Miniprotein binders against q553d3r833to1016. Designs and how they scored, part 22

Target 1, 184 residues: q553d3r833to1016
Amino acid sequence: NRFKSVNELYSTELSYLNSLLILRDFYFIPMEVEARVTKLFKSEEINKVFSNLKSILQISTEITHLLEERLSVSPVKIGDIFVKFAPIFKIYVEYVNNFDKVAPQLKAMTENPQSKKFFSEQRNKSRVATDINSLLIMPVQRCPRYELLLREILKHTQEDHVEFKNIKSAYESIKDINKYINDR
Key: E = the ipSAE of ESMFold2; O = the ipSAE of OpenDDE; V2 = 0.75 times the mean of E and O plus 0.25 times the DockQ between their complexes.

## First folded at step 17 (miniprotein)

Design r7 (at its last read DockQ between E and O 0.97; V2 from the best seeds 0.88)
Fold by ESMFold2, fold request of step 22:
Structure r7 (fold): chain B 184 residues (1-184), chain A 95 residues (1-95)
Amino acid sequence: as target 1 above (184 residues)
Amino acid sequence: GSRVRIFIMVEGDSPEKLREFAERVIEEARKLAEKLGGKIRVEVTEDGNRLFIVITVKGVSPEEAKEIAERLKELAEELAKKLGLEVYIIEEIRK
């Protein structure tokens, strides 16, 4: 039903945000500390791996906050959130265009045994079995998934529903930004 | 009272102009919050050529929350244009 499809948008956004937080808290920040303190990593290497992760994290943080607020109020209205964020999703172009370089960069870094030990230790601290490569692909997959999730919500939203216009606009806006990202 | 939350993404090639934008927007937000008796929280995140500014004002009337949102949006758009910056603003008001 419609509520289930809206809840899936929220629950997957929360899962996505948690994965971004793991990347920041157990990899990005600790790697910046090591770059400053021990010189285990260079800033260039860190930036090649993470790209504009901080921007993507900030956007997901805000979307999560807005969804939580909207889900606490009846009737539930979330389409305008994605209409407003669609132009902001242009920042995903930078991340997507960099992604082909991430796995080779991580491989080069882990040729150093101390770096390999660092990644193993951080993964253990995170208590998440998912390796860093599997976390780093999630932003590449997120915008296409927004399109699918919005399509499902639209499918379950009757034409006379108060949110029909906004969900339809959201779906179209996200579809357009996904084309923009893929064309770049 | 009501809460207003203002999310701003601003980007450009000049760190100096990005800092000027943030300082002036935050100053006006603090001024409005003080004038209207609201409690303000400001968070700033920097990522390369980009700033994120999140302003939350609590303890104001619904009309005052709308006034804050409108005036900060107008200022942010005017400043971004003057400074040659690109800005995106998303506002949320809760009772």
Scores: ipSAE 0.828, ipTM 0.918, lowest interface PAE 0.8, mean pLDDT 92
Fold by OpenDDE base, look of step 17:
Structure r7 (fold): chain B 184 residues (1-184), chain A 95 residues (1-95)
Amino acid sequence: as target 1 above (184 residues)
Amino acid sequence: GSRVRIFIMVEGDSPEKLREFAERVIEEARKLAEKLGGKIRVEVTEDGNRLFIVITVKGVSPEEAKEIAERLKELAEELAKKLGLEVYIIEEIRK
């Protein structure tokens, strides 16, 4: 039903946000420290690997906040959020394009005997089974997921529902932006 | 009391222009909050050629919240145009 679909959007967003926070707190920040102190990493390499993750984190933070607020009000309205954010999602183009370029470098870093121990330790500290490689790919997959989630909500929204127009607009907008991302 | 939250993303190649934009918008927000007796929180995040500003004003009436949102949106758009920046604004009012 619609409620279930909306909650899936919210719950997956929370998980997504938490993954981004793990990336920041247990990998990005510690790697920067290592770069300054031990020279295990280079600042340029770190910046290249994480790209505009900081921006993506800001967007996810705001979306999560807005969804939380909207879920506490009846009727639940969330479509307009994604209509408004759709143009902003173009910043994912940068991340997606960069990810393919740095994937080999990241793999090399994680397999390097000198840094392998670091990543293993950080993974343990994070208490999350997902490694840095799997975490970094999540932003690549998120915009397509929005499209699927919104489509599912739309399927469970009647045309006479107060939210129908906004959900439909949101779906179309995200679909368009995903097309834009894929074409770059 | 009601709350207004304004999320702003601004893009440009000049760090100086981005900073100027932020300073001007934040200054106006503080003035409005003070004038209306609201409590203001400002968060700024920089990421390369992008700047994020989140402004939250609490303790105002719904009408005042709307006023704040409209004023800041107008200012942000005008400043962005003047400075040659790209701006995105998302406002939320909780009654």
Scores: ipSAE 0.889, ipTM 0.951, lowest interface PAE 0.5, mean pLDDT 95
ESMFold2, look of step 17: ipSAE 0.804; ipTM 0.912
ESMFold2 (binder alone), look of step 17: mean pLDDT 85; pTM 0.841
ESMFold2, look of step 20: ipSAE 0.819; ipTM 0.916
ESMFold2 (binder alone), look of step 20: mean pLDDT 85; pTM 0.844
OpenDDE base, look of step 20: ipSAE 0.878; ipTM 0.949
ESMFold2, fold request of step 22: ipSAE 0.817, 0.826; ipTM 0.912, 0.919
ESMFold2 (binder alone), fold request of step 22: mean pLDDT 85, 85, 85; pTM 0.847, 0.846, 0.846
OpenDDE base, fold request of step 22: ipSAE 0.871, 0.884, 0.884; ipTM 0.946, 0.952, 0.952
ESMFold2, last read: ipSAE 0.816, 0.825, 0.808; ipTM 0.915, 0.916, 0.910
ESMFold2 (binder alone), last read: mean pLDDT 85, 85, 85; pTM 0.846, 0.842, 0.844
OpenDDE base, last read: ipSAE 0.887, 0.880, 0.886; ipTM 0.954, 0.949, 0.953

Design r8 (at its last read DockQ between E and O 0.94; V2 from the best seeds 0.87)
Fold by ESMFold2, fold request of step 22:
Structure r8 (fold): chain B 184 residues (1-184), chain A 95 residues (1-95)
Amino acid sequence: as target 1 above (184 residues)
Amino acid sequence: GSRVRLFIMVEGDSPEKLREFAERVIEEARKLAEKLGGKIRVEVTEDGNRLFIVITVKGLTPEEAKEIAERLKELAEELAKKLGLEVYIIEEIRK
């Protein structure tokens, strides 16, 4: 039903945001601290691993907040959120294009035993079994996932529903931006 | 009362122009909030040649919320054009 598909969009956004927060709080920030304090990492290495993660985190934070507000009002209207964010998702191009460099960079860094120890310790502190590589791929997968989620919502939205036009526009806008990201 | 929230992403190659953009938009937001008796919160995040500015003003009438949203959006767009910056604005008004 439509209600379930809209809630799936929200619940997966919240899960995605939590994964981005793990990346920031247990990896990115502590690595920047080590770069300054112990010189274990260079800023260049950190930037190669994380790319524009901070931008992606800001976007997911805002989408999460907007979805929470819209889900508290009847009728639930969320399509315009994705129409408005579609142009902003262009920033995913930078992350996606950098991703081929991430696994080799992490492998090179973990050849240093101190760095390998650092990543193991941070994973333990995060209390999340998912390793950093599995977290870092999530932004690569998110925009394609938005398209699938919006398609499912559209499928469950009757043509005479107040939200139909906006959901259709959202789906088409995200489909277009995914093509843009894939072409770049 | 009503609340207005603006999510602003601005990008450009000049850190000084990005700072000027942020300072002028935030200054105008604070002046408008004070004039109308609203409670303002501002959050700024930097990522390379990109800034995110989130402005929230609470305790407004619906008319005041619309006024702040319109004036800040117009200022941000005019200023971005003048400074050669690219800007994206998402505004939300809630009662």
Scores: ipSAE 0.834, ipTM 0.922, lowest interface PAE 0.8, mean pLDDT 92
Fold by OpenDDE base, last read:
Structure r8 (fold): chain B 184 residues (1-184), chain A 95 residues (1-95)
Amino acid sequence: as target 1 above (184 residues)
Amino acid sequence: GSRVRLFIMVEGDSPEKLREFAERVIEEARKLAEKLGGKIRVEVTEDGNRLFIVITVKGLTPEEAKEIAERLKELAEELAKKLGLEVYIIEEIRK
C-alpha cells in the first residue's frame, strides 16, 4: 500500500544517509589524515575518488530531514520534495560520471598492499559489512532507487489523490534523469 | 511557533562570489530573525564550486515565516543573478 511504500522510501533514505556518513567518517576523513601525516594517500587521489560526496551528503541530509517532518504530519505529503530536488540531482549525474572514471583507480588503491591494512581496519571500525567500494557505489544506485520507490508509491496513489500530481511529476523527472545517466 | 527552513545551494566558478553570496544572505537572514524575534541557525558547507546554506528560523508566526522565506528567496535569487551564480532554494515552513 501507499503507506508502506512511503515508509520504505524513508527507511531506505535513512540507511543511505547512514552509509554516506560512514563513508565520510571512516574513510574520507581518515584518509585525509593519512595523506597529511603518513603520506599513505595523496590528497589529489582522495579528492578524485570521493568527488562531490559532500554535496551528496547535503542533499541526503536535507531529504531525510524533510521526509521526517512530512511523516510526522497527516496527511503525509512527500511528492513535492522530489519535484523540488529533481534539478539538484544533477549532482548525482556528476558523481556517476566521476565514479566511472575513478573506478579503476579505486580498485588499484584498495588492492594496494600498503593500503589494505588501512581499509581493513577502517572497515572493522565502522562495524559495517560493506567496504569502501560498496559504499562509494551507493550514490550511483540511489537515483535508480528513487525511481523505483516513487513508481511504487505512484502505483498505490489514485489519480484523485492529493499527492498524485507531485508523485507522478517526481517519478517522471527522476526517470528522465536516470535515462540521461544511462544514455550518456 | 512556526519555523522556516531554507536549503540553499549556490554554484559558480568563483569562490569569492560564493562567499559573498553566502555572507549577504546570512546577514539578511540574521537581521530578519532579529527583527521578528526569531531564533536563527545557519549551517554552511562548501564543496568545490558549490556552497550549501541551511537557514532555520524558529519562534515565528506562520505569516512571519512566510515573510522571511519570501524575502530571503528574493534576495538569494537577485544576488545569484547579480553575481552570475546558479541558485537552488528549497523552503519548508512548519506551522
Scores: ipSAE 0.877, ipTM 0.950, lowest interface PAE 0.5, mean pLDDT 95
ESMFold2, look of step 17: ipSAE 0.810; ipTM 0.912
ESMFold2 (binder alone), look of step 17: mean pLDDT 86; pTM 0.853
OpenDDE base, look of step 17: ipSAE 0.873; ipTM 0.946
ESMFold2, look of step 18: ipSAE 0.811; ipTM 0.911
ESMFold2 (binder alone), look of step 18: mean pLDDT 86; pTM 0.852
OpenDDE base, look of step 18: ipSAE 0.868; ipTM 0.944
ESMFold2, look of step 20: ipSAE 0.812; ipTM 0.911
ESMFold2 (binder alone), look of step 20: mean pLDDT 86; pTM 0.853
OpenDDE base, look of step 20: ipSAE 0.876; ipTM 0.948
ESMFold2, fold request of step 22: ipSAE 0.825, 0.815; ipTM 0.919, 0.914
ESMFold2 (binder alone), fold request of step 22: mean pLDDT 86, 86, 86; pTM 0.852, 0.852, 0.853
OpenDDE base, fold request of step 22: ipSAE 0.846, 0.872, 0.867; ipTM 0.937, 0.948, 0.946
ESMFold2, last read: ipSAE 0.823, 0.820, 0.831; ipTM 0.917, 0.916, 0.922
ESMFold2 (binder alone), last read: mean pLDDT 86, 86, 86; pTM 0.854, 0.854, 0.854
OpenDDE base, last read: ipSAE 0.848, 0.872; ipTM 0.938, 0.948

## First folded at step 18 (miniprotein)

Design t2 (at its last look DockQ between E and O 0.94; V2 from the best seeds 0.85)
Fold by OpenDDE base, look of step 20:
Structure t2 (fold): chain B 184 residues (1-184), chain A 95 residues (1-95)
Amino acid sequence: as target 1 above (184 residues)
Amino acid sequence: GSRVRLFIMVEGDSPEKLREFAERVIEEARKLAEKLGGKIRVEVTEDGNRLFIVITVKGLTPEEAKEIAERLEELAEELAKKLGLEVYIIEEIRK
């Protein structure tokens, strides 16, 4: 039903946000420290790999906040959030484009014997089984996930529902973005 | 009381212009909050050619919240235009 679908959107967003925070706190920040102290990494390389992750994190943080606020009010309205964020999701296009370019570099970095110990230690400290490679790919997968989640919500929203127009608009906007990414 | 939250993303090639934009918007927000007796919180995040500003003002009437939102949105749009920046604003008012 609609309630279940909306809650799935919220719960997956929380999980996604948590993953981004792990990526920042246990990999990006520590790698920057290593770059300054041990020279194990180069700041330039780190910046290339993580790209506009900080922006992605800001977007997810705000979406999570807004969803949480909307879920506390009846009827639950969330469609307008994604309508408003649709233009901002161009940031995901930039992330995906960069990810494709730096994927080989990331692979080389994680397979480097000199840095393997670092990544292993950070993975253990994070207490999450997901490694840096899997974490960095999550933003690439998030927009397609939004499309699926919004489609499911739309499926359970009647045309005369107050949310129908916004949910449909949001779905179409995200669908267009995903199409653009796939066709680039 | 009511609360207004503004999420502002501004982008451009000049870090100086981005900072100027932020300073002006934040200054106005603080003035308005003080005038209306609201409590204000500001968060700023920089990422390359983009700047994120989150302004939250609490302790307002619904009318005051709307007033602040409208004023800041107008200012942000005008400043962005003047400085040649792109701006995106997402408003949330909780009554």
Scores: ipSAE 0.872, ipTM 0.948, lowest interface PAE 0.5, mean pLDDT 95
Fold by ESMFold2, look of step 18:
Structure t2 (fold): chain B 184 residues (1-184), chain A 95 residues (1-95)
Amino acid sequence: as target 1 above (184 residues)
Amino acid sequence: GSRVRLFIMVEGDSPEKLREFAERVIEEARKLAEKLGGKIRVEVTEDGNRLFIVITVKGLTPEEAKEIAERLEELAEELAKKLGLEVYIIEEIRK
């Protein structure tokens, strides 16, 4: 039903945001500290691994905030959020284009035993079994998943529903931005 | 009372122009909030050639919230054009 489809969009956005926060709090920030204090990492290496993660995190934070507020009000309206964010998702091009360099960079860094130990310790501190590579791919997968989630919501939204036009526009806008990301 | 929230992404090649944009938009937001008796919170995040500015003003009438949103959006678009920056604005008004 529509209710379940909209809640899936929200719950997966919250899960996505949590994964981005793990990347920031247990890897990006601690690596920046080590770069300054112990010189274990260079800024160039850190930027190559994480790309524009901070921008993606900010976007997901705002989407999560808006979805949570919209779900507390009846009727539930979320299509305009994605219409407005679709042009902003262009920033995913940078992350996606950089991604083929991430795994080789991490492999090169972990040839250093001190770096290998650092990544192992941070993973333990995060209390998440997921390795950093599995977290880093999630932004690559997110925009395609928005398209699928919006398609499902549209399927369960009757044509005379107050949100039909906005959900349809959201789906088409995300579909277009996914083509843009793939073509760049 | 009503709340207005602005999410602003601004991009450009000039760090000094990005900072000027943020300072002028935030200054105007603080002035408007003080004038109308609203409570303001501002959050800024920097990432390379981008700034994210989140402005929240609470304790407004619905009309005041709409006015702040419109005035700040107009200022942000005008400043971005003058400074050669790209700007994206998402406004949310809540009762």
Scores: ipSAE 0.821, ipTM 0.917, lowest interface PAE 0.8, mean pLDDT 92
ESMFold2 (binder alone), look of step 18: mean pLDDT 86; pTM 0.849
OpenDDE base, look of step 18: ipSAE 0.867; ipTM 0.945
ESMFold2, look of step 20: ipSAE 0.759; ipTM 0.887
ESMFold2 (binder alone), look of step 20: mean pLDDT 86; pTM 0.851

Design t3 (at its last look DockQ between E and O 0.90; V2 from the best seeds 0.86)
Fold by ESMFold2, look of step 18:
Parts: C-alpha cells; structure tokens; sequence
Structure t3 (fold): chain B 184 residues (1-184), chain A 95 residues (1-95)
C-alpha cells in the first residue's frame, strides 16, 4: 500500500544516513586527526577516498529530517521534498566519478601495516561488520534507489490523491537526474 | 508557535565570495528573528567550494514564518546572482 512504500523510503533513508555517519565518525574524522597528529595519512589520500562525502551527508541529514516531520502529519506529503532536492543531487556526479579510484587507494594505503591496523580498529569500534568499501559504495547506489522507491510510491498513489502531482514530478525529476549522473 | 527552516546550498570558486554570502544571509536572518521575537539557530558546513547553511527560527506566527522565508530566499537569490554563485534553497514552514 502507499503508506508502506512511503515508510520504506524513510526507513532506507535513515539506514543510509546511519551508514554515512559511520563513514564520518569512524573513518573520515579519525583519519583527518591521524593526518594532522601522526602523519599516518596524507590529506590527498583522505580526499581521494571520501570525495564530497560531507556534502552527501548534509543532504541525507536534511532529507531524513524533512521525511520524519512529514510522516508525523496527515495527509503524508513527501513528493515536493524530492522535486526540490533533485537539482541538488547533481553533486553525486563528483562522488560517482571518483568511485573507481577508491578501492585502489584503500588497497595502496593498507599495504602499510599501521594503516591496516587503523582500519581494523575503527571497524571494531564502529560495531559494524561491513568493511569500509561496502559503506563507500552506498552513495553510488542511492540515487538509483530513490527512483525505484518513488516509482513504487507513485504506483500506490491514486490520481485524485492530493500528492499525486508532486509524487509524479518527484519521480520524473529523479529519473532526469539519474540520467544526468550516468551521462557524466 | 510556527517555525521556519531554510536549507541553503551555495557553491562557487571563491572562498571569499562564499564567506560574504554566508555572512550577509545569516546577519539578515538574525535581524529578522530579533525584530519578530523569534529564536534563531544557524548551522554552517563547508565542503570544498560549497557551503551549507541551515537557518531555523522558532516562536513565530504562520504569517511571520512565511515572511522570513520569502525575504531570506529573495536576499539569497539576489546576493548569489551579484556574487556569481549558484544557490539552492529549500524552505519548510511547520506549525
């Protein structure tokens, strides 16, 4: 039903945000500290691994905030959120285009035993069994997943529903931005 | 009371222009909040040639929240054009 599909959009956004927070709090920030204090990492290496992660995190944080507020009010209206964010998602191009460099960079860094130990220790501290590579691919997959989630919501939204126009516009806008990302 | 929240992404190649944009938008937001008796919170995040500015003003009437949103959006768009920056603004008013 429509309610189930909207809740799936929210629950998967929250899961996505939590993964981005793990990347920031257990990898990005601690690596920046080590770069300044011990020189274990160079800033260039950190930037190659994480790209514009901070921007993506800000976007997901705001989307999660808005979805949570909208789900507390009836009728539930979320389509306009994605219409407004679709042009902002252009920043995913930078992350996606950089992604082919991430695994080789991490492999090169873990040839250093001190770096390998660092990644192992941070993974244990995070309590997440998923390795950093599996977390880093999630932004690559998110915009395509928005398209699928919005398609399911639209499928369950009657044409006379107050949100039909906005959900349809959201779906079409995300399709367009996914094409833009793939063409770049 | 009602609240307004603005999520602003601004980007450009000049850190100085980005700083000027943020300073002017935030200062106007603070002036409007003071004038209307609203409680303001501002968060700024920097990522390369990009700033994110989140402005929230609570304790407003619905009309005051709408007025703040409209005035700040107009200022941000005008200032971005003058400074040669790209800006994206998402406003939310909640009762």
Amino acid sequence: as target 1 above (184 residues)
Amino acid sequence: GSRVRLFIMVEGDSPEKLREFAERVIEEARKLAEKLGGKIRVEVTEDGNRLFIVIQVKGLTPEEAKEIAERLKELAEELAKKLGLEVYIIEEIRK
Scores: ipSAE 0.815, ipTM 0.915, lowest interface PAE 0.8, mean pLDDT 92
Fold by OpenDDE base, look of step 18:
Structure t3 (fold): chain B 184 residues (1-184), chain A 95 residues (1-95)
Amino acid sequence: as target 1 above (184 residues)
Amino acid sequence: GSRVRLFIMVEGDSPEKLREFAERVIEEARKLAEKLGGKIRVEVTEDGNRLFIVIQVKGLTPEEAKEIAERLKELAEELAKKLGLEVYIIEEIRK
């Protein structure tokens, strides 16, 4: 039902945000420290690999906040959030484009014997089975997930529902963004 | 009381212009909050050629919240234009 679909959107957003925070706290920040102190990494390569992750985090943080606020009110309205954020989702386009370019570099970095121990230790510290590679790909996967989630909500929203127009608009907007990413 | 929350993303190639934009918007926000007796919280995050500003003012009437939102959006848009920046604003008012 609609309630279930909306809650799935919210719950997956929380999980997504948590993953991004893990990526920041257990990989990005420690890698930056290593770059400065031990020179195990170069700041330049770190910046290339993580790209605009900080911006992605900001977007997710705000979306999470807005969703939380909307879930406390009945009827729950969330469509307009994504309509408003649609122009900002170009940040995801940039992330995806960069990800494709730095994928080989990331692979080399994680397979480097000198860095292997570092990544292993950080993974253990994070207490999450997901490694840096899987974490970094999550932003690539999130926009497609938004499309699916919004589609599911739309499926359970009647045309005469107050939320229908915005959900449909949001769905179409994200769909267009995903199409653009795929066709680039 | 009512609350206004503004999520602002501004883009540009000049860090100085981005900082100027942020400073001016935040200054105005603080002035308005003080004038209206609201409590303001501001968060700023920088990421390359982008700057994020989150402004929240609570303890307002619905009318005051709308007023602050309108004023800040207007200012942000004008400043962005003047400075040659791109700006995106998401407004949320809770009554």
Scores: ipSAE 0.870, ipTM 0.945, lowest interface PAE 0.5, mean pLDDT 94
ESMFold2 (binder alone), look of step 18: mean pLDDT 86; pTM 0.850

Design t4 (at its last look DockQ between E and O 0.95; V2 from the best seeds 0.83)
Fold by ESMFold2, look of step 18:
Structure t4 (fold): chain B 184 residues (1-184), chain A 95 residues (1-95)
Amino acid sequence: as target 1 above (184 residues)
Amino acid sequence: GSRVRLFIMVEGDSPEKLREFAERVIEEARKLAEKLGGKIRVEVTEDGNRLFIVITVKGLTPEEAKEIAERLKELAEELAKKLGLEVYIIVEIRK
């Protein structure tokens, strides 16, 4: 039903945001500290691994905030959020284009035993079994998943529903952005 | 009362111009909030050649929230053009 499909958009956004926060709080920030204090990492290595993660995190933070507020009000209206964010999602091109470099960079870094130990310790501190590689691919997968989630919401939105036009516009806008990202 | 929230992403290759943009937009937001008796919060995030500015003003009438939204959006767009920056603005008004 429509209620379930809208809630899935929100719940998966919250899960995505939490994964981005783990990347920031248990990897990115601690690695920047080590780069300054112990020189275990170089800034260029950190930037190659994380790309524009901070921008992606800021976008997901705002989307999560908006979805939470919209879900507290009847009727629930969320389509315009994605129409408005579609131009901003072009920033994902940078992350996606860099992603081919991430796995080789992490492999090279973990050949150093001190770096390997650091990653193991940070994963333990996060209390999350998911390794950094599995977290870093999530932004690559998120925009395609937005398209699928919006398509499902549209399927369960009747043409006379107040949100039909907005959801349809959102789906079309995200589909176009996914084509843009894939073409670049 | 009503609340207005602006999410602003601005991008350019000049850190000086990005800082000037942020300072001018935030200063106008503070002036408008003070004039109208609203309570303001500002958050700034930097990421390379991008700057994110989130402005929240609470305790407004619906008309005041609309006024702040329109004036800040117009200022941000005109200032970005003047400084050669790209800007994206999302405005949310909540009653």
Scores: ipSAE 0.730, ipTM 0.896, lowest interface PAE 1.2, mean pLDDT 92
Fold by OpenDDE base, look of step 18:
Structure t4 (fold): chain B 184 residues (1-184), chain A 95 residues (1-95)
Amino acid sequence: as target 1 above (184 residues)
Amino acid sequence: GSRVRLFIMVEGDSPEKLREFAERVIEEARKLAEKLGGKIRVEVTEDGNRLFIVITVKGLTPEEAKEIAERLKELAEELAKKLGLEVYIIVEIRK
């Protein structure tokens, strides 16, 4: 039902946000420290690999906040959130484009014998089985997820529902963004 | 009381212009909050050529919340135009 679909959107957003925070706290920040102190990494390399992750994190944080606020009110309205954010989702386009370019570099970095211990230790500290590679790919996967989630919500939203127009618009906007990404 | 939250993303190649934008918007927000007796929280995050500003003002009437939102949105848009920046603003008002 619609309620279940909306909650799935919210729950997966929380999980996604948590993953981004783990990526920041256990990899990005520590790597930056290593770059300054031990020179194990180069700041330039780190910046290339993580790209606009901070922006992605900001967007997710705000979306999560807005969803939380909307879930506390009946009827739940969330469609307009994504309509409003649609222009901002260009940030994801940039992330995906960069990810494709730096994927080999990331692989080389994580497979480097000099840094293997670092990544292993950070993974253990994070207490999450997901490694840095899997974490960094999550933003690439999130926009397609939005499309699927919104589509599911739309399926459970009648045309006369107050949310129908916004959900449909949001769905179409994200769909267009995903098409744009895939066509590049 | 009512609350207004503004999520602002501004983009540009000049760090100085981005900083100027942020300072002016935040200053106005603080002035408005003070004038209306609201409690303001500001969060700023920088990411390359982008700056994120989240402004939350609590303790307002619905009308005051709307007023602040409109004023800040207008200012942000005008200032962005003046500085040659791209700006995106999301406003949320909770009554």
Scores: ipSAE 0.863, ipTM 0.943, lowest interface PAE 0.5, mean pLDDT 94
ESMFold2 (binder alone), look of step 18: mean pLDDT 87; pTM 0.861

